# Ledger of designs, part 24: VH-VL binders against L-rhamnose mutarotase (rhaM)

Target 1, 108 residues: L-rhamnose mutarotase (rhaM), of Ligilactobacillus salivarius (q1wre3)
Amino acid sequence: MTVRLGQIMHVNPNYYDEYEKRHSDLPVKFPEMKKALKEAGAHNYSIYLDKKTGTLFAYLEVDDMDKYKAIAEMDACKEWWAYMAPLMDTNPDKSPVTFDLPEVFHLD
Key: E = the ipSAE of ESMFold2; O = the ipSAE of OpenDDE; V2 = 0.75 times the mean of E and O plus 0.25 times the DockQ between their complexes.

## First folded at step 10 (VH-VL; framework fv_bebtelovimab)

Design f6 (from f1 with heavy chain S104K, light chain T31Y; at its last look DockQ between E and O 0.76; V2 from the best seeds 0.00; counts 0 for: pae E 14.3 > 2)
Fold by OpenDDE, look of step 10:
Structure f6 (fold): chain C 108 residues (1-108), chain A 122 residues (1-122), chain B 109 residues (1-109)
Amino acid sequence: as target 1 above (108 residues)
Amino acid sequence: QITLKESGPTLVKPTQTLTLTCTFSGFSLSTWGMGVGWLRQPPGKALEWLALIYWDDDKRYSPSLKSRLTISKDTSKNQVVLKMTNIDPVDTATYYCAHRRGFKYGFAFDIWGQGTLVTVSS
Amino acid sequence: QSALTQPASVSGSPGQSITISCTATSSDVGYYNYVSWYQQHPGKAPKLMIFDVSNRPSGISNRFSGSKSGNTASLTISGLQAEDEADYYCSSWAGDDTVFGGGTKLTVL
């Protein structure tokens, strides 16, 4: 079953361009991360930036939530988090502070 | 054991291009996560980061000096080269190359060369 | 304006504990999630003492410790010894930039 996720994160206003740039590194520098996302059936993964507030809105669809959740335990993911951490609001483990949003509407 | 050593001219004239070479051992820039950076320190002054090159040839430069800097690598020779154009006496400093081991050390430079003093004078 | 601010100097007697602060300006460093500390003796290359705010590389004395509160990171040296006399630099990176503090001269009295 495909699950739709909506998430809010925050990026440092001083590093909007760098945040975008770093994501271009994902498939190149973090191929295992990309692979893991793919294996979890992550698709339509998009992140939007409100440059006025530094608010990030992420949307993605996941076919296998167990595999998706397991990504957080991967070294590759931790490396990715570390890579991105200086640019954004993070937890002590360097994972991005993420707020899950409830889906209040959907149209196929 | 990782070692790095800087080499190049120790005296440079203004307006010239400074070329420094970092020769390292104990790691390869073909290995994922590896990086080599250049830093400098004017006499009696603070450390300043100049540039960084990664295993995948991704490069980073100091924003203030970007226009003057070019970093490159020769993986087969275990060398990283830094070029700085339009040299000025203010660029007189000890120049260091240093190793960055992926993200393991929190983007710090864990091992440094001994540094080479470059004096810019007419 | 430096992105990281350190006191110019600190001093302590042998056996004491001293702390060096490193404060980030929000406009330059942002969330300040990574902090490293370097020790530098005169005429020598910097030596990594602390990374990721509070982690010690292999071989570094446990007398050196790091912490962070808000936008201020701190290096604490306990059981101060004569050989600890050196300059200490904090560092961090944000975005595409790596920044250093102005350095702190530690004098052991």
Scores: ipSAE 0.000, ipTM 0.654, lowest interface PAE 10.5, mean pLDDT 90
Fold by ESMFold2, look of step 10:
Structure f6 (fold): chain C 108 residues (1-108), chain A 122 residues (1-122), chain B 109 residues (1-109)
Amino acid sequence: as target 1 above (108 residues)
Amino acid sequence: QITLKESGPTLVKPTQTLTLTCTFSGFSLSTWGMGVGWLRQPPGKALEWLALIYWDDDKRYSPSLKSRLTISKDTSKNQVVLKMTNIDPVDTATYYCAHRRGFKYGFAFDIWGQGTLVTVSS
Amino acid sequence: QSALTQPASVSGSPGQSITISCTATSSDVGYYNYVSWYQQHPGKAPKLMIFDVSNRPSGISNRFSGSKSGNTASLTISGLQAEDEADYYCSSWAGDDTVFGGGTKLTVL
């Protein structure tokens, strides 16, 4: 069963362009991340930036939430987090500080 | 076991292009996550980062020196080459190449070459 | 001009503990999450002592420890020994830039 995820993260305003550049590196520099996302059935993954506040709005759909959650334990994921961490707010383990948003409307 | 060694001219005249070669063993730049950087240290002064090249040919340059620097690799020879144009006496320094592994070492330079002193004279 | 500021020198006697600070001082550099420390003896290449703020590479003595509070990282050397006399550099990665501190000369008295 497909789950729709809405999330908020925060990027340091000095690094908006670098954030976008590094995300384009994900499928090339972190191929295990791309593979893991595809295996979890992640799709329609979009991240929007509000440049006034540094707020990132992410939307994605995931077919297998157990596989998606397991990504956090991968060495490649920890390397991806470390790669992105200088640009954004992170937890002690370098994962992005992420706020899950409840879905309040959906139209097929 | 990872090793790196710098090679190139030890005396260079102003305005010339400095070409330095880093020859390494114990890893391949085809391996995911591997990188090689160049740094320098003028005599008696602090370390300065110059450039970095990753396994996927992504390149980073010191912002203040970017217009003068070119980094490249030859994976079949286990070499990384740094070129710096328009050399000036202030570029006199010991030049190091160093291995950089991403997440495992927090993006630190974990293994360094012995360094090579480059003197710029007029 | 370095975005990371270290004291120029520090000294201690054998057996003492000493601490070297590394403070981010430029608003353009931002907050540093990846701090490393390097030891350099005269005429030698730098050696990685601490990475990711507080982790020791294999083969590094537990007399060396690292920490961070706010924009200041610290390297602490306990049980000071003559071999510890060297220059110490902090470094951080923040996007496109790798930045080094100006270095601290440690003298063992």
Scores: ipSAE 0.006, ipTM 0.602, lowest interface PAE 14.3, mean pLDDT 86
ESMFold2 (binder alone), look of step 10: mean pLDDT 89; pTM 0.924

Design f7 (from f1 with heavy chain Y105E; at its last look DockQ between E and O 0.11; V2 from the best seeds 0.00; counts 0 for: pae O 4.7 > 2, placed apart)
Fold by OpenDDE, look of step 10:
Structure f7 (fold): chain C 108 residues (1-108), chain A 122 residues (1-122), chain B 109 residues (1-109)
Amino acid sequence: as target 1 above (108 residues)
Amino acid sequence: QITLKESGPTLVKPTQTLTLTCTFSGFSLSTWGMGVGWLRQPPGKALEWLALIYWDDDKRYSPSLKSRLTISKDTSKNQVVLKMTNIDPVDTATYYCAHRRGFSEGFAFDIWGQGTLVTVSS
Amino acid sequence: QSALTQPASVSGSPGQSITISCTATSSDVGTYNYVSWYQQHPGKAPKLMIFDVSNRPSGISNRFSGSKSGNTASLTISGLQAEDEADYYCSSWAGDDTVFGGGTKLTVL
């Protein structure tokens, strides 16, 4: 079954452009990460930035949540986290601080 | 199997610097995601987090004690050292080091040393 | 610094279920993404019982469970046993800070 995820993250105000730029590196420099996301059935993955606050809003749909969750254990993901860590709020392990949002409305 | 053990003086005089060493096995601080933290517990009181060091030498400190704390690691020896300056009787506590993993363990301290009681007295 | 509030003590009889609450301040909504619970017997080091709100480490009895609602996380111990008598601490991560509750003494009657 497909799960819709809404997430909040935060990026450093000094790195808005760099944050966007580095995502273009994902498929090229981190192909295994991209592959893992695809294998998990991640689609309609979009991230929005509120440049006034540094708030990131991510939306994605995932067909296989188990595979999606397992991505966090991959070296490729860890490398991606390390790559992005200087730009954003991170947990101690360099994963991005992420707040999951409850879905309060959906319209097909 | 992960194990940690605290070592250092058990009696310290006020104003001195407390140096504690955590010797661990079963993991390496060269491994991504690995962290070691220090915590303490005054007799009959609650647990308090002091500091944390990670594989990439990133360090975190308790906001209230940051100015007094220095955490460091020797990866080759599997040791983490905590230094606390200007020790006071109020710092009397059992000091623990503990292993901390990353996201998969919810950033909890999953394995602890047995702790070492440090008494601060003139 | 984030604050976590626990009841000072709870008690129950063998076989009963008890719940220990851990409440964060309203400003600490984000901290409850990573709530952990620790058990501590007298003279012993804390033991991780629950991480990430509701997950049990390997080897932890399924009698221990965690949940959260709003700003309150809860540890539930079912089928209470004598060996469950201990202090229990909740903890959470907030930014660069790790915070603990004040602890709850569980007495098994």
Scores: ipSAE 0.025, ipTM 0.694, lowest interface PAE 4.7, mean pLDDT 91
Fold by ESMFold2, look of step 10:
Structure f7 (fold): chain C 108 residues (1-108), chain A 122 residues (1-122), chain B 109 residues (1-109)
Amino acid sequence: as target 1 above (108 residues)
Amino acid sequence: QITLKESGPTLVKPTQTLTLTCTFSGFSLSTWGMGVGWLRQPPGKALEWLALIYWDDDKRYSPSLKSRLTISKDTSKNQVVLKMTNIDPVDTATYYCAHRRGFSEGFAFDIWGQGTLVTVSS
Amino acid sequence: QSALTQPASVSGSPGQSITISCTATSSDVGTYNYVSWYQQHPGKAPKLMIFDVSNRPSGISNRFSGSKSGNTASLTISGLQAEDEADYYCSSWAGDDTVFGGGTKLTVL
């Protein structure tokens, strides 16, 4: 069953352009990340930026949440996190500090 | 075991182009995540990063020196080359090349060459 | 503006612990979530002692430890030995590049 995810993260305001550039590197530098996301059925994955605050809002849909959660244990994911980490708020393991948002409305 | 060695001229005249070669062993620059950087240290002064080249030919340069620097690699020879144009006596320093692997190593240079002193005549 | 600030010198007696600080005072170093420490003896190449704030490379003595609080990273050397006398540099990511602190000369008294 497809799960809809809404999440908030934060990017350092001095690095909005670098954030976009490094994120565009994902399919080229980190092809195993792209593959893992596709295998989890991740789709409609968009990240929006509020340039007033540095707030990133992510929306995605995931068909297999177990496969999606397992991505965090991949070496490629740890390298991807490390690559992005200088630009944004991160946990000690370099994963993005992420706040999950409850869904309050949905229309098919 | 990873080793790197710098080579090039030890005495250079102002306005010339300095060409330094880093010859390395124990890794391949075709391997995912691998990089080689160049750094320098003027006598009695702090370390300064100059340039970096990654396995996928992504290149990075010190912003203050970018207009004078060119970095390139030859993976079949295990070599990285740095060129610096318009040399001046203030460029007198020991030049190092150094290895970097993976981003999870915190963007650190883990193995360094022994360095080569380049003196720019006055 | 400044990138990374280290004290010019520190000293200690054999067997004591000493701490060398490295403070980022500018947004030029991004979010300051990476710090490395290098040891350099006179006439020698730098040697990586600590990466990613607190990790020791293989073969580095556990007498060397790293930590960070806010924008200040620290290298601590416990059980100080004569061989520890050297220059110490911190480094971090800044923009597209690596920046170094000015270095700290450690004298073992």
Scores: ipSAE 0.392, ipTM 0.841, lowest interface PAE 3.2, mean pLDDT 90
ESMFold2 (binder alone), look of step 10: mean pLDDT 88; pTM 0.913

Design f8 (from f1 with heavy chain G33A; at its last look DockQ between E and O 0.11; V2 from the best seeds 0.00; counts 0 for: pae E 4.2 > 2, placed apart)
Fold by OpenDDE, look of step 10:
Structure f8 (fold): chain C 108 residues (1-108), chain A 122 residues (1-122), chain B 109 residues (1-109)
Amino acid sequence: as target 1 above (108 residues)
Amino acid sequence: QITLKESGPTLVKPTQTLTLTCTFSGFSLSTWAMGVGWLRQPPGKALEWLALIYWDDDKRYSPSLKSRLTISKDTSKNQVVLKMTNIDPVDTATYYCAHRRGFSYGFAFDIWGQGTLVTVSS
Amino acid sequence: QSALTQPASVSGSPGQSITISCTATSSDVGTYNYVSWYQQHPGKAPKLMIFDVSNRPSGISNRFSGSKSGNTASLTISGLQAEDEADYYCSSWAGDDTVFGGGTKLTVL
């Protein structure tokens, strides 16, 4: 079953461009991360930035939530987190501070 | 084997700035997923986290004390320094530095210094 | 007010098993999945006993075990020994903050 996820994160106002730029590195420098996302059936993955507040709005669809959750345990993911950590609000493990949003509406 | 040792004044007057140094061995803060944190414990009271610095110079501070704290590292000397401004008697405590181990240990503080008692008094 | 709540004290006789609870407050934001436990003898520095809820560092006795259910983590000490008498602190982190419980004094009768 496909699950729709909505998330809020925050990026440092000084690194808006860098944040965007570094995502282009994901498939090149972190191919295992990309592969894992694909294997989990992640699709329609989009991140929006409110430059006024530094708020990131992420939306993605996941076919296999177990595989998706397992990505967090991968070294590649941890390295990705470390790579992005200077740019955004993170937990001690360098994962981005993420707030899950409830889905209050959906139209197919 | 990882070791840490705190050093600095053991007696500080109110309003002064407390500077503590953590000298460590057995690891490097140039190594991925390494961190060093400062904690304190008032006599007979609970542990309190103060600050943390990681290999990539990412710094974290206690929300309640952030405005008073500055943490820094000298990787070449294997030292981490904590500065706390506007010291008050309430800041009397044993201060610890500790190694924060990366992902494999869930970023727990796996090795601690022996601690140094800092007394704040006029 | 601590983000993590522990009982002030627990006691047990040698050979018994005791459990110390650590409960996150309802006001906590984020995940409560990275719980560590520390043992502290009087006048000594804390010692890591459990990390990531249920993992033991090398050299830690298998008499110490950790678990979690809901918002409550638990440290269990089996085969209680006199040397286990100490203060025990739970800890966790979320976002920028690392928090500790208020500590539990374990008395071995």
Scores: ipSAE 0.175, ipTM 0.765, lowest interface PAE 2.3, mean pLDDT 92
Fold by ESMFold2, look of step 10:
Structure f8 (fold): chain C 108 residues (1-108), chain A 122 residues (1-122), chain B 109 residues (1-109)
Amino acid sequence: as target 1 above (108 residues)
Amino acid sequence: QITLKESGPTLVKPTQTLTLTCTFSGFSLSTWAMGVGWLRQPPGKALEWLALIYWDDDKRYSPSLKSRLTISKDTSKNQVVLKMTNIDPVDTATYYCAHRRGFSYGFAFDIWGQGTLVTVSS
Amino acid sequence: QSALTQPASVSGSPGQSITISCTATSSDVGTYNYVSWYQQHPGKAPKLMIFDVSNRPSGISNRFSGSKSGNTASLTISGLQAEDEADYYCSSWAGDDTVFGGGTKLTVL
């Protein structure tokens, strides 16, 4: 079943442009990440940036949450995290510090 | 075993364009996440990064020197070329090319060429 | 662009442990997740000793270790030997550039 995800992350204000550039590299430089997201049925994946605060808001829909969660164990995902880590708040394993948001409204 | 070697002129006059070639073996710039960078070290001074080119032709330049630098590659010949325009005596330095590998390896330059001294005369 | 500050020199006797510091002048802590250390003997090319703060490349002696606290990265050399006498450079990567520290001359007494 499809799950809607809302998440907050934070980017260093000195690197907004670099964040956008590197994120646009994902389908080209990291083809196994693109494949894994497609296999999990990830779609309508958008990331919004509030330049006043450095807050990133991500929205995506996922058809297979088990496959989506398994992405974090992939070597390709660890490389993707390492690629992005200098630009944003990260955990010790280089994954982005992420805050899941509860959905408070939905309209089809 | 990865090896790199710098080649080019050792004596250059001010205002000329310096062209340096890095010839390498033991890896291919077609391999995912491989990169070759250029660095320099003026006599008795610290190391300075100049430019970098990746396997997918993504290019990065030192912000202070970006207008003077051009990096390119010939993957079939295992070569990377750096051009620096408008050479000045302050550019006298030993120039190195160096290998960079995958992002989980911390963006380090893990193998360096022996370096080539370029002297800018007047 | 942020600068990395190293002491100009450090010295120690054979068998001792010494530490070389590398401090960012900016409080941008994200930049310091990717600190590397290079050893350079006179007239030779730099050699990578530590990458990603604390990781040792294959073939590098376990006498060399790296760490970070706040805006300061450290290279520690234990069991100091005469061959360790060299210049040491830290570097970091942020955005589209690589920054090097000014270098530290290690003298083994």
Scores: ipSAE 0.232, ipTM 0.785, lowest interface PAE 4.2, mean pLDDT 89
ESMFold2 (binder alone), look of step 10: mean pLDDT 89; pTM 0.927

## First folded at step 11 (VH-VL; framework fv_bebtelovimab)

Design g1 (from e5 with heavy chain Y54E; at its last look DockQ between E and O 0.68; V2 from the best seeds 0.00; counts 0 for: pae E 7.4 > 2)
Fold by ESMFold2, look of step 11:
Structure g1 (fold): chain C 108 residues (1-108), chain A 122 residues (1-122), chain B 109 residues (1-109)
Amino acid sequence: as target 1 above (108 residues)
Amino acid sequence: QITLKESGPTLVKPTQTLTLTCTFSGFSLSTWGMGVGWLRQPPGKALEWLALIEWDDDKRYSPSLKSRLTISKDTSKNQVVLKMTNIDPVDTATYYCAHRRGYSYGFAFDIWGQGTLVTVSS
Amino acid sequence: QSALTQPASVSGSPGQSITISCTATSSDVGTYNYVSWYQQHPGKAPKLMIFDVSNRPSGISNRFSGSKSGNTASLTISGLQAEDEADYYCSSWAGDDTVFGGGTKLTVL
């Protein structure tokens, strides 16, 4: 069943434009990432930026959470993380520091 | 075993366009993750990065020189070409091309050409 | 305004260990995740000695090591030898692609 995810990440304010550019690179430079997201049923994936704080708010829907979580083990995902890492807050493994948000309202 | 070699004129006049060619072997620039960069070093001075072209034709330029630089590739000939317009005596330097292999090498330039000295007449 | 600051020179005697620093001093260097070090002998092309802060390419002596603390990266050369006398450049990849430090001349006394 489809899971709705709300997440917060943080981008360095010096790199807002570069963040957007590099994210647009995903389907071109990292085609296996696009494929893996599609295979997990990831859709309605939007990332919003609050330029006052550098806060990124992501919303996505995922049909297969096991496949989605497995993406983190792919070489292509590690390469994608390494590509994005200089622009944002990251964990030691270069994955983005991500805070999951509880859903407080939903309307079909 | 990767090798790169720079070629082009060694003496140019101010206002001309400098064209440098990097001919390489041991990799293909059509292969995922491959990149070639250009750098220079004025005599007795520090290294300066100029430009990069990647396997997917993505291109990047030093911000201070961007308006004067054009990088391109011919994958079938294993060549990368740098053009720099409106040459001035301050552009006298040894020019290097260098290989770059993505995140597994920390985006570093792992193999360099010998360099070619370009002198701009005064 | 160099985005990466290195000392102009460093010296040491044979057998000693020395450290060359590289400090990110500009907001243009991103999070400083990718630091590399290059050695350059006079008249020669630069040679990659350390990449990704602390990794050593194949064929590079284990006398060369790298580390980072905060916004300062360090290249350490142990057991100094005459052949280590050269210029050393740090670099990082971020934002504007690659940025180089001004270089450090190592003199082996």
Scores: ipSAE 0.050, ipTM 0.742, lowest interface PAE 7.4, mean pLDDT 89
Fold by OpenDDE, look of step 11:
Structure g1 (fold): chain C 108 residues (1-108), chain A 122 residues (1-122), chain B 109 residues (1-109)
Amino acid sequence: as target 1 above (108 residues)
Amino acid sequence: QITLKESGPTLVKPTQTLTLTCTFSGFSLSTWGMGVGWLRQPPGKALEWLALIEWDDDKRYSPSLKSRLTISKDTSKNQVVLKMTNIDPVDTATYYCAHRRGYSYGFAFDIWGQGTLVTVSS
Amino acid sequence: QSALTQPASVSGSPGQSITISCTATSSDVGTYNYVSWYQQHPGKAPKLMIFDVSNRPSGISNRFSGSKSGNTASLTISGLQAEDEADYYCSSWAGDDTVFGGGTKLTVL
């Protein structure tokens, strides 16, 4: 079944443009990451930025959550995290600090 | 075993274009994650980063020197070339090329050439 | 004027521990997550001693360690030896730019 995810992250106010720019590198520099996302059935993946607060809101839909969760263990993902880490609030393993949001409403 | 070696003129006149070549072994710039950078150090002064080229031909330059710098690679020859235009005596320095291992290394340069001293004088 | 500020010099006696600081301003270096340290002896190329704040490359003595608190990264050298006398540079990522500190001359007394 398809799972809808809503997430909050934070980006450093000095790197708003760089954050946007570097996502264009995802399919080019990190093709394995892109492939893994596709294999997990990730779609309608969008990230919004509130430039007043540095708050990122991410929405995505995932068909296979097991495959999606396994992406975190891939070297390609770890390299992507390392690539983005200077721009973001991160955990010790350089994964972005992420807050999962509960879905309180949905309309098809 | 990774090695790098700088080559080029050691004496350059003002206003000329400096062309330096980095010849390396032990890795390929066709390999994902690999990068080669140029740095310099004026006599008795601090290190300064100049440029970086990555395996996918992505290029980065020092903001203050970007207009004067061009970096390129020849993967088949294991060479990286740096060109710096409008040379001035202030550009006198030891020039290094260095290997960058990957993003997980925090963009550090883990292996360096021995450097080549370039003197700019009339 | 460098984005990273180091003390010009530090000194210590053999066997002692010394610390070299590297401070960045928030305007110059955003998150300051990546810090590298290089050792340079006179007439030699720099040598990577620490990367990503606290990691040692293979072959680097465990006498060298790195840490960070706030906007200040630190290189600590324990059990100071005569061979440690050198210049030390910190470096960090700043957007597409790579910046270096002004360097610190370490004298072993």
Scores: ipSAE 0.289, ipTM 0.817, lowest interface PAE 1.3, mean pLDDT 93
ESMFold2 (binder alone), look of step 11: mean pLDDT 89; pTM 0.931

